# Designs tried in a protein design chat: VH-VL binders against ATP synthase epsilon chain (atpC). Part 30

Target 1, 149 residues: ATP synthase epsilon chain (atpC), of Salinibacter ruber (q2rzv2)
Amino acid sequence: MADELTVDIVTPDERSFQGPANGVRAPGIEGSFEVREDHAPMIAAFGIGPLIVKTQAAHEYADMHNDRIIFATSGGFLEVIDNKVTVLAETVEPASEIDVERAESAEERAKRRLEEGVQEEERETHEAARDRARNRLRVAMGKVGTRQS
Short names: E, the ipSAE of ESMFold2; O, the ipSAE of OpenDDE; V2, 0.75 times the mean of E and O plus 0.25 times the DockQ between their complexes.

## First folded at step 20 (VH-VL; framework fv_vorsetuzumab)

Design n02 (from n01 with heavy chain G33A; at its last read DockQ between E and O 0.89; V2 from the best seeds 0.83)
Fold by OpenDDE, fold request of step 21:
Structure n02 (fold): chain C 149 residues (1-149), chain A 123 residues (1-123), chain B 111 residues (1-111)
Amino acid sequence: as target 1 above (149 residues)
Amino acid sequence: QVQLVQSGAEVKKPGASVKVSCKASGYTFTRYAMNWVRQAPGQGLKWMGWINTYTGNPWYADAFQGRVTMTRDTSISTAYMELSRLRSDDTAVYYCARGTPLFKGFWSAFDYWGQGTTVTVSS
Amino acid sequence: DIVMTQSPDSLAVSLGERATINCKASQSVLYSGKNYLHWYQQKPGQPPKLLIYYASRLESGVPDRFSGSGSGTDFTLTISSLQAEDVAVYYCQQSRDHPFTFGQGTKVEIK
């Protein structure tokens, strides 16, 4: 299938991706959702999880199949209008650039904090940190699904 | 400090259009959605829609679809709301309100509001 | 659309007494462990002011006599000790789904 979408993935600090694609899969709060060609106009929030760009174009961050690029994201918004997909996310890290050791350390720190029995208000922060770290690890290892939930 | 300053009161005839401006300061304009909410005299609050200040794409409530146009000028951190084909029941105070952080991934409350713009539609 | 219904429409409370306002959503505004329900205060001639966000979180600068509780469809705003400056109309609002919707408002007055 031809790349009919134009995708722009942006963080406050940089543009993480710009180019053609035939699909974008994002981690919705009720499960992952996918945008394909001629998708109805939509704005959707998404959370911690893998952001997957399916594309036939060569890209330095493509996986072994060279048909998809996987990013770890901490959340943001996906907007699609007229086959233009804009992703605004707080963090976006391609799989190849994820520091695995750093992520492992982050996960362990978060887990330790949670095990210490922190107050409810702090628990959410540490849970989010843990989930972000785990997501980075999964993405780095290429262990993410591609099927829409 | 965050401030939203709206344009002055408007008096319009039925069928006319009105364009209200909302100038933002004290924060990065393109990182937060800008909402518009109106309030008829003695009535409650009604959400009209919001604009993605980064992309410029608006998202309207169905009740205003086809009559409202929301835009922004990032160079001067200003959002605009234009309402066309005005009728008497459009008489209200119109507010801009800062909403969702566009890069964080959740729908938030409206934490800062403009002072409101009174629009009166009368023959 | 999610319909927000407040009760009562009007409330008169003596100074120093507790004021309680209820807000009911036509469907749950709980999503992924977060209640997308917010409370605003509006005084005459002023824009609304955010008081409580996500059901129970106190906005910075808001007195701690204000509190929010509830989950799912039923929520409550409480003013533990009503002050003269608290005379206003209070609105609940959901941001769970578009369109964002407000309750009809509750007018709080001094008895």
Scores: ipSAE 0.851, ipTM 0.921, lowest interface PAE 0.5, mean pLDDT 94
Fold by ESMFold2, last read:
Structure n02 (fold): chain C 149 residues (1-149), chain A 123 residues (1-123), chain B 111 residues (1-111)
Amino acid sequence: as target 1 above (149 residues)
Amino acid sequence: QVQLVQSGAEVKKPGASVKVSCKASGYTFTRYAMNWVRQAPGQGLKWMGWINTYTGNPWYADAFQGRVTMTRDTSISTAYMELSRLRSDDTAVYYCARGTPLFKGFWSAFDYWGQGTTVTVSS
Amino acid sequence: DIVMTQSPDSLAVSLGERATINCKASQSVLYSGKNYLHWYQQKPGQPPKLLIYYASRLESGVPDRFSGSGSGTDFTLTISSLQAEDVAVYYCQQSRDHPFTFGQGTKVEIK
């Protein structure tokens, strides 16, 4: 019997989640990856996408099966050593707390700026804002984190 | 104004250990990686590893694994590098360098460097 | 490990002339649209100083006579009009993969 993971998800302003888990999935640039118990020491960058904590502990953020908590993230680093997973990211929002109307407005503003021709230096900023908003919407709608048999 | 101030020069005998400090100021210490880089006399730069200043977990270059220990003390914004079982070819200038913003999700350059600490290993 | 190889090992350039330093990575440092390649200047007796990050972005306070270009495995640092204060050793460095690695350095001197 192996120790279960402990997970600490932190933004610059707060700790967004702390608790036990049996898996953490993060949105790697070339595909999502998952950390489970007894993972070798690793530090990895991840991008905009869903961050999924698999846990049997009761939690108000848990999905309909009470076994996953899904966050929208702006990207960050995931570090695992000795069954402790630490996620450091600029933003992390649980699905249930995403303001859909604000996310829709943010996407529309970014699209408008890109359509009207921003300076090249600003293009990356507006593309990231668009991508973050799209991800927040997908996470809020429960369209992420495919379950596998 | 970001500043990294390192401890003073050291002279050591083979087999001893040395611990170099790097005190950071002008930014939030736990939001940026701290790297260690050395430079032997007349030679180039060699990366030794970095410490995640938020978690305290170090990540070492293989060449130094087993002899180097990187730590930090967040209460005084200071990183440390200790090198054990010193040999004459460890004679070098040792630099700390601020690296990756830990919350951003992409690896960065080393934008601020300490003044360097000369370690001389001689019998 | 990604090996970074600079050329030349040293060069002498007349004041006001262009200096060009090449850096080749043993494998691509391009990842997710970003080149994890950086340039540093080290003057005698001083620590390195960041000049260029992500191949072509100029660090704040660096004169605009410095520029970087290239992608993937082949990169160039250019000093458009060499000044006396530019006498230094220049290093490229990749941050794409651990271990982070530096080129061997290029010494720039006045001819």
Scores: ipSAE 0.782, ipTM 0.893, lowest interface PAE 0.8, mean pLDDT 90
ESMFold2, look of step 20: ipSAE 0.739; ipTM 0.883
ESMFold2 (binder alone), look of step 20: mean pLDDT 94; pTM 0.959
OpenDDE, look of step 20: ipSAE 0.813; ipTM 0.914
ESMFold2, fold request of step 21: ipSAE 0.739, 0.758, 0.759; ipTM 0.880, 0.886, 0.888
ESMFold2 (binder alone), fold request of step 21: mean pLDDT 94, 93, 94; pTM 0.956, 0.955, 0.958
OpenDDE, fold request of step 21: ipSAE 0.833, 0.844; ipTM 0.916, 0.920
ESMFold2, last read: ipSAE 0.742, 0.760; ipTM 0.881, 0.878
ESMFold2 (binder alone), last read: mean pLDDT 94, 94, 94; pTM 0.959, 0.957, 0.958
OpenDDE, last read: ipSAE 0.839, 0.821, 0.846; ipTM 0.920, 0.914, 0.923

Design n03 (from n01 with heavy chain F106Y; at its last look DockQ between E and O 0.05; V2 from the best seeds 0.00; counts 0 for: pae O 6.0 > 2, placed apart)
Fold by ESMFold2, look of step 20:
Structure n03 (fold): chain C 149 residues (1-149), chain A 123 residues (1-123), chain B 111 residues (1-111)
Amino acid sequence: as target 1 above (149 residues)
Amino acid sequence: QVQLVQSGAEVKKPGASVKVSCKASGYTFTRYGMNWVRQAPGQGLKWMGWINTYTGNPWYADAFQGRVTMTRDTSISTAYMELSRLRSDDTAVYYCARGTPLFKGYWSAFDYWGQGTTVTVSS
Amino acid sequence: DIVMTQSPDSLAVSLGERATINCKASQSVLYSGKNYLHWYQQKPGQPPKLLIYYASRLESGVPDRFSGSGSGTDFTLTISSLQAEDVAVYYCQQSRDHPFTFGQGTKVEIK
């Protein structure tokens, strides 16, 4: 009878969100995907991008329309079963708490390392750091779901 | 440092159940999934499924659905695999193996394995 | 299900010579630029041991005479100079899709 979707978003050190939701959108590798109530059991990997909780509950992290909470995430796993969504990710940062200047500096540092011709092994690390910083900037600026050229 | 220590060998009759334990040490138990793999005598490796040790939710291979139950106890860093309605062709070595880092977003190899638990099913 | 097929089933190689094992997946294991293909070594009476992950990355503590190559559906494990301690059964395994699946194994012996 209780068919409300609930969402638990967790990093190794803390829980970033717990509560009811109308949907959760995650940045899947082949494009964003959304879980709503009565979704079939699923576990899926997702990458760097915006993680969006659609909720009508009041929350300090909610956007200006009070209908969703947007996080920057480093990637993780989304598991849904019996209307319970659990998101496990290394980092999850709400839009309102992103330090734009630090994200800009992080992107610039990663770009410089890549321009300097890092070792092949290190290239993935610096590309991920660049992509994380870009995503944090997009999320902080409200440009969710769009890859900037 | 990372170790997976399994419970000892079991001898069972057809129709019984067996529950194999796998105690983890040297890492944070709930940060990695736990897989179960079996190997019949003289045969290759067959994946049975895994448990998300953080949520406690299992994900079974279809071949074992309905007979296998995977659980865990986070307070003692232990995963369990129970196989019911045993038959003689369930005679095998059963391994636990550490799998996917649950917070990373990539499926992974099985980097650490238990020593194996021999289960013999005979009349 | 992704079926993993190894060739040959068994292989006899002289000490110090090259051993080559092939693994073919029935569907691509490449996803988002990463090959979800791994190699394990299993000696008699022991559990499998991870050698190579994501097709070509050497696990820590594994001798560099082991290497992996390939992409998509076709993969190769190479032992550049076979040693006595390399006598084992070798398995490839995919982690791209459930169910995770192993190849049937390749037994490597000294000629």
Scores: ipSAE 0.767, ipTM 0.885, lowest interface PAE 0.8, mean pLDDT 90
Fold by OpenDDE, look of step 20:
Structure n03 (fold): chain C 149 residues (1-149), chain A 123 residues (1-123), chain B 111 residues (1-111)
Amino acid sequence: as target 1 above (149 residues)
Amino acid sequence: QVQLVQSGAEVKKPGASVKVSCKASGYTFTRYGMNWVRQAPGQGLKWMGWINTYTGNPWYADAFQGRVTMTRDTSISTAYMELSRLRSDDTAVYYCARGTPLFKGYWSAFDYWGQGTTVTVSS
Amino acid sequence: DIVMTQSPDSLAVSLGERATINCKASQSVLYSGKNYLHWYQQKPGQPPKLLIYYASRLESGVPDRFSGSGSGTDFTLTISSLQAEDVAVYYCQQSRDHPFTFGQGTKVEIK
């Protein structure tokens, strides 16, 4: 048995992280949850929020802080089996890669649309857009801890 | 706003050493790596290496291995580049430039640059 | 090392006309859907300024007359309508692998 986690974070477009880790925190539906060594097998969905990998692996991220790599994610699935954590996310962006100005603009656009009034079928779309933008901003600013939805 | 302010011009003799500083402001210093790029008079840009400002680990171009030392002081958000055993062909403008190591070996663009430090090596 | 080659070395263009600069990498700079190719502008006595990142993304504050295209090994910087303030040397750069390397530069002047 492994004494640490092996983590693999992927999106449809790229692999965002692969390597050993001491823990993974994801924004679950009922709140953030954390996977550590010898966690029971699990499959869980997660939503918009910060995805945090605690690791001392050889991967070098400039935005690493206190042995943590922080990503902004829009959601996906996390699987744990035999200390292997597989994260299949729709989007994953390291904190340092986030375009703050673009995120600010995106938030304002979404807020404006919601304020102007949208059809019910479009409301969730704009709310999600707003929440994604806010999450990006929070992650970029190093303010993680609250789930957007 | 993001600013990188470098130390002043240097005049050195062959065989001497020079240490250039780059003070960062307007952002979290340890969230971005620092690159060093030099430009000889009338020539193009040459990458010298970079330092991970969080871990302090540097990566040097082969051309400068053994002669260059990159360090940082996180308490004052300052990066340093020291070049030893100077030669006449080391005469150049030296730039610090902010970038992001996204994944080992992969970087974003250099989005902010210092104003440059002129180093002249002459007998 | 990945060698970056620009063409032409110098370019004279009339005001208001299109300027096109090409950059070729000796190896692909594409990885996981992103091209690690960037464009910089350098005016005399100034440091380089980022114009385009990841081949086609316009840097904040850069006029939209600048655009980048290409993928893999072949890239292009386009100035749709050359302005007087665009006189400068332009460099492409790859950040795909160490050592990071620049093109030799293209000098853009007014005809």
Scores: ipSAE 0.029, ipTM 0.637, lowest interface PAE 6.0, mean pLDDT 89
ESMFold2 (binder alone), look of step 20: mean pLDDT 94; pTM 0.958

Design n04 (from m02 with heavy chain S108D; at its last look DockQ between E and O 0.03; V2 from the best seeds 0.00; counts 0 for: pae O 14.8 > 2, placed apart)
Fold by OpenDDE, look of step 20:
Structure n04 (fold): chain C 149 residues (1-149), chain A 123 residues (1-123), chain B 111 residues (1-111)
Amino acid sequence: as target 1 above (149 residues)
Amino acid sequence: QVQLVQSGAEVKKPGASVKVSCKASGYTFTRYGMNWVRQAPGQGLKWMGWINTYTGNPWYADAFQGRVTMTRDTSISTAYMELSRLRSDDTAVYYCARGTPLFKGFWDAFDYWGQGTTVTVSS
Amino acid sequence: DIVMTQSPDSLAVSLGERATINCKASQSVDYSGKNYLHWYQQKPGQPPKLLIYYASRLESGVPDRFSGSGSGTDFTLTISSLQAEDVAVYYCQQSRDHPFTFGQGTKVEIK
C-alpha cells in the first residue's frame, strides 16, 4: 500500500480540510510547488492562487474533479514533516463556497481604482485585491492551472 | 485625523535659499502625493509642483524649474520644499497639500492642507 | 496651460440669500464624464479648505447649502443661503492637466 500524506488546512477562523491525501499543490512565490509522499521536511510560503489537495476522500464542500479538491487562497505557510502537511492560510475557500457575484464586484472595484491611477504602494494593494478576486473566479469556474493575467 | 504641520515662518535675503517642511500624520504617508502651493500677499493660489511620496519623484511647474527641489523622508512622514535664489516676489505663504495622483497626470482634489509657512524675502 | 477665470471678482450678498460664483476653464476639464474641477474656501489667515470635488461632490463635513454644478468648461458654486461664517474667498481649481491652476478667487461678503 502506498503511503499517504496527512493534510491539515487551517485559517485563523476555521479548519478547512483535514484528512489523507496523495498530494498538495500550493501557489509558491517562485511558482507552484507540489508536496507528495516522502517529501523532505519543508517550510514554505505561498501566495494568491489555487490550493489543490489530491485525495479520494469525500469532502462536504469539495469540488471533486479528478480526485482533486480545489481551494482559493490568498496566501500563507505550508509545513511538511514526516508526511504531515500543515497549511496555515490567511483565507481558504473551496470552489463550491465562492460567491461569484461578490468576486466579480471585487475585481471590478479593484480595476476601477487602478484605472483611476494611484501611487505605487496603493497600486500594489489594488493589484493584490484584483488578483484575489480573479483567483476566486478562476477557482469557482474550474479554470485551475491557467496563469492569472 | 489627518494633519499636515508645516515649519515656522522664515525671513530671508535675496539670493538665499529656504527649506520648508511638512509633517504628515493620521494616514499612510506614502499612499498620497504632496503638492506645494504658494500665495503672495493679497493674491491667489499658485501651484508649484508635487512629489510622489512613495517613489520620491517630483514634478515642478515650469515657473519654478531650476529653483525648486521637493523631497521627502518617509521615515518621519515629512515632505520638504526648498526654493533657492530667492527674490522679493517669492514673498508668500507656502502650503503643502495632500492629494492623490491619478492616471495620465490627473489628480484628485487637495483634501488636506498644512497651516502654511510665511516666507519673507527682503534686503 | 488651462486658465481658470472666476466671476465675479467680488460678491456682496445679504444673509440668507443665494450666492453664485462662476468658474470658466479655457479648455475642457472633463474626461470620460468626470470633471476634474474643485472648489475651495479660504478664510483670512487660514489655508484653503476643500468644499466641492469633481464639480458636484460635497466634501465631508461641508454644509449642504454648498453645491457645485457644471461640466466641461463652465462651472458654478452655489451657496443657497449665505451664512455669516461663509464670508471668505472661494477658488476653483482644475486637476485635469499640469500645471494645476486656480481661478483668481471670488471674495464673498455680507451686504
Scores: ipSAE 0.000, ipTM 0.586, lowest interface PAE 14.8, mean pLDDT 90
Fold by ESMFold2, look of step 20:
Structure n04 (fold): chain C 149 residues (1-149), chain A 123 residues (1-123), chain B 111 residues (1-111)
Amino acid sequence: as target 1 above (149 residues)
Amino acid sequence: QVQLVQSGAEVKKPGASVKVSCKASGYTFTRYGMNWVRQAPGQGLKWMGWINTYTGNPWYADAFQGRVTMTRDTSISTAYMELSRLRSDDTAVYYCARGTPLFKGFWDAFDYWGQGTTVTVSS
Amino acid sequence: DIVMTQSPDSLAVSLGERATINCKASQSVDYSGKNYLHWYQQKPGQPPKLLIYYASRLESGVPDRFSGSGSGTDFTLTISSLQAEDVAVYYCQQSRDHPFTFGQGTKVEIK
């Protein structure tokens, strides 16, 4: 697949990825969706889940798997116009950079806070923390599983 | 203290264009989208579209497609809305409104509004 | 387009009494358990002011007499004890889908 898209994945702190691609898959809140070459102009929200960049340049990143780079994301917006894809999210972590033990601890802390009872505003925060940690584990374990061959 | 300050009132003839500015302060301009909403005399609110202030890409309501241009200048934290081929029924107050936090992944309410810019189109 | 319909178009309420405004969407504004429905107050000569976001969440600085409820397609703004300063036009607005749309407005006056 030729890399006809230009992709820019940005967090407030840094640019997590910039380069050519032939596909970007994002975790839409009600279902995964994918952008390829010549996609109609679109802006879409996405939630916590895996963000996948399909690129022939993937061999230049530690997280290569079948010409793709897999990130754990906190959710954000994906915008595409004229084969330029911009992804804006609070956090985007490549699978290889996820500390599994820390993600496990983060999930347990969030579960404990929710079990102990919290204010309504705090509840959303702890649920998001739990869901981010679970996603980080799923993304890291999928990459770990693919390395166990 | 978030503030949106719009350019002053305009009087235009039919067929002309108008460009309204909206200068933002008190927050990081490129972290929130900017919406444009108009209100004709004695009528309700009508959303015209918004601009992704990070990318500079606008997203227009179909009713205004082809006549509206939304832009921004990040160096001075200012959004612009230009409406061309003006008609008398474009007479309205035009508002900018801060909306979607661009890095959070959900559409949001319009929590801060400009003071409004009155555009009068008369022959 | 999601059409937002408010009722009534105008409402006269005695000072200190309860005012109730309804808003109906032509299709659900729920997305994964969050209702993308917001309420604004607009006084003459002023821009709209956000009161309630995501159906029921009170914006900071808004008096507790304002509350919102509902889900899916049917929503309600309630003013538990109308004050003189609450005379305004009230709008519901959905942000579930582009184009974002507003209700036609409900004018609230002192009876």
Scores: ipSAE 0.671, ipTM 0.865, lowest interface PAE 1.2, mean pLDDT 89
ESMFold2 (binder alone), look of step 20: mean pLDDT 93; pTM 0.952

Design n05 (from m01 with heavy chain F106L; at its last look DockQ between E and O 0.86; V2 from the best seeds 0.78)
Fold by ESMFold2, look of step 20:
Structure n05 (fold): chain C 149 residues (1-149), chain A 123 residues (1-123), chain B 111 residues (1-111)
Amino acid sequence: as target 1 above (149 residues)
Amino acid sequence: QVQLVQSGAEVKKPGASVKVSCKASGYTFTRYGMNWVRQAPGQGLKWMGWINTYTGNPWYADAFQGRVTMTRDTSISTAYMELSRLRSDDTAVYYCARGTPLFKGLWSAFDYWGQGTTVTVSS
Amino acid sequence: DIVMTQSPDSLAVSLGERATINCKASQSVLYSGKNYLHWYQQKPGQPPKLLIYYASRLESGVPDRFSGSGSGTDFTLTISSLQAEDVAVYYCQQYRDHPFTFGQGTKVEIK
């Protein structure tokens, strides 16, 4: 009853994961960070990057070693209290469901728009689109832990 | 249009509690945090804390820890702030204010405020 | 806690002249390329109104005579040509880290 971390990963319209875990790693603004059981109460922002649930529970999204589930995320907040982690994010996509061809096309479109010279007010949008696509590719191709760009 | 409508003025005795409500409309209530700020007569603004309206978990300023309780009811899009063991220096206007978009990953300004609730604590 | 200190506590400015309010944070509020600092206007009997967020970005509906500048620990709110409706108390606030602290306020009056 005690000692088990429970993780709930939610987007505005759905729950992407719910279950027990040994840890959750998020792409924090100050760098990747991990929360584990008996963590002090905390709420933290995170950005574009891999969101990793470390779990021994069987799950259809688990990696080849069946010890983690890896998602591509666009950023959000992680809140932990009393061994319950809630992750709120705009997008969360498990590695196995990423369409690599579509992600490659999205990256190329964003790179082309940035190379063409966009107005300053649009630049952040295109940079975010590029970064999201790069992250989706890294997650889909198993390059988690490799720094982007 | 985004609106935050607070409950009416309260007069309380020292040692009592007060519970102020803040009803939100014009947006999805659980997508934004709700902050509470107070302003004593002739004084500036003091942040009291906020509630994650999705999870229901509050995050209090140290000065109010132990006396304040922040809650919400998602079925009626309403946040609550309760202050206990009232003293005369709790006389103030209490505001709710919409804060951080909870799914965006970026701390944000307080873009919409309630009209304020005057709480008077007198013996 | 990040302490926010405004100067001056009050100022009187002639109509049409420039008003300048300073805000100093006890620690940098610059983080990941953004300054987590905003400005509010509060008229008597009214709730505060957001004017500027991330140090320099105008909130929708705020007149262009308002501007914000600065980075790190030192920030400025400027009213380029003071109007009668600008008489208010102005607050800076950091939102980089809990607790989200306010400055003590600056009262702006017409000379």
Scores: ipSAE 0.735, ipTM 0.870, lowest interface PAE 1.0, mean pLDDT 89
Fold by OpenDDE, look of step 20:
Structure n05 (fold): chain C 149 residues (1-149), chain A 123 residues (1-123), chain B 111 residues (1-111)
Amino acid sequence: as target 1 above (149 residues)
Amino acid sequence: QVQLVQSGAEVKKPGASVKVSCKASGYTFTRYGMNWVRQAPGQGLKWMGWINTYTGNPWYADAFQGRVTMTRDTSISTAYMELSRLRSDDTAVYYCARGTPLFKGLWSAFDYWGQGTTVTVSS
Amino acid sequence: DIVMTQSPDSLAVSLGERATINCKASQSVLYSGKNYLHWYQQKPGQPPKLLIYYASRLESGVPDRFSGSGSGTDFTLTISSLQAEDVAVYYCQQYRDHPFTFGQGTKVEIK
C-alpha cells in the first residue's frame, strides 16, 4: 500500500482526530493549502475556514462525506514533518456537531454590531466573529470551498 | 504573571558546546512557541529559531542550521537551546522569548523575554 | 530574507519633544489585513520589551506616548513626548516570514 499521512488534530481541550489520511486541506492565511504524502517539512498558520481530512478511516466523531471529514475551525497552526501532520487549532467542530441555530444567532449579532458602527480597533473582532459563524454554517450545510472573508 | 528564567552565564572554549535553559511559568507552556534570539556585544538582535513547545518541533534560522538544537521538557516547562562548535563570534547574550500562540492562526510578537544568558567564547 | 532597515541609527531629542524612528522592510509585511511588524525597546543591561505589535497596537502597560503607524513596507514609531526613562535602543521586527528579522536598532538619547 502507498504511504499515508499520519494526522493529529488537537485543540487545547481535546483531540479531534487521530489517524491515517491521504491529505489535509487547511484554510491558510494566503489561501487554502493541501498537504499530501511526502510533503516537505512545513509550518503554517491557518485561519477561519473548513479543515478537511481525506481519509477512509472511520472516526467516532467524524462526519464522513465522500472519504472526507470536514471540520469547521477558527484557526491554528499546522506542522508537517516526515508525513506526520499535526494540527493545533483553537476550535475544531465536525459538521455534524455544529449548532446551526447558535451559529445563525452569532452571525446576526456580529453583523448587527458592525452595522451599528464600531471603533476601528474592534472591527476585526466582530468581523472574525461573523466569519466564524458563517464558516460554521457553511460547513454544517456541506458548502465548502472558499474561506469567508 | 508570566516569567522566563534562564540559566547562568557560560564561559566556553572554541569548539565546545553550550546549552542554555529557559524555564517558563505563569502560563501554559505548551500553548506558546519559544523563540531564541542572541545579541553580540554592542550589536543588534538576531533570531536563531523557535520551537513548537507542543510538538517539540524546532525551526531554525539558516545561519544556525547544523549547529543549533532546540528542545523542551514539558514536565518542567523548560526550553533548551544548545549551540555546538562554538566560535569567538558566538560570544553574545542569548535570550529566550515567548512567541506565537500555538493554537491561534496568527504569528505573534515576542511578548515576554528571559533575562538573558551571557555566553563567552574565548581561547 | 526580509531585511529591516531603521533610520536613523541614533537620535538625540530634548525632553518633552517628539522622537520619530522609521523602519523599512525590503518587502511588504502586510497580508490578510494585518501588518506583521513589531517594535521593541531595550534598555542597557535588560532584555528587549515589546512596545507595539501589528504595527500600531499598543502593548499592555506601555505608555500612550508611544505609537506606531505605517503599512506595507514603511513604518514609524513615535514617542510624542520623550521622557528620561525612554532612553534606549529601539528595534523593529517582522514576523511575516521566516526567518524573523530585526532592524539594526535606533539609539534614542536625550539632547
Scores: ipSAE 0.761, ipTM 0.905, lowest interface PAE 0.7, mean pLDDT 92
ESMFold2 (binder alone), look of step 20: mean pLDDT 92; pTM 0.937

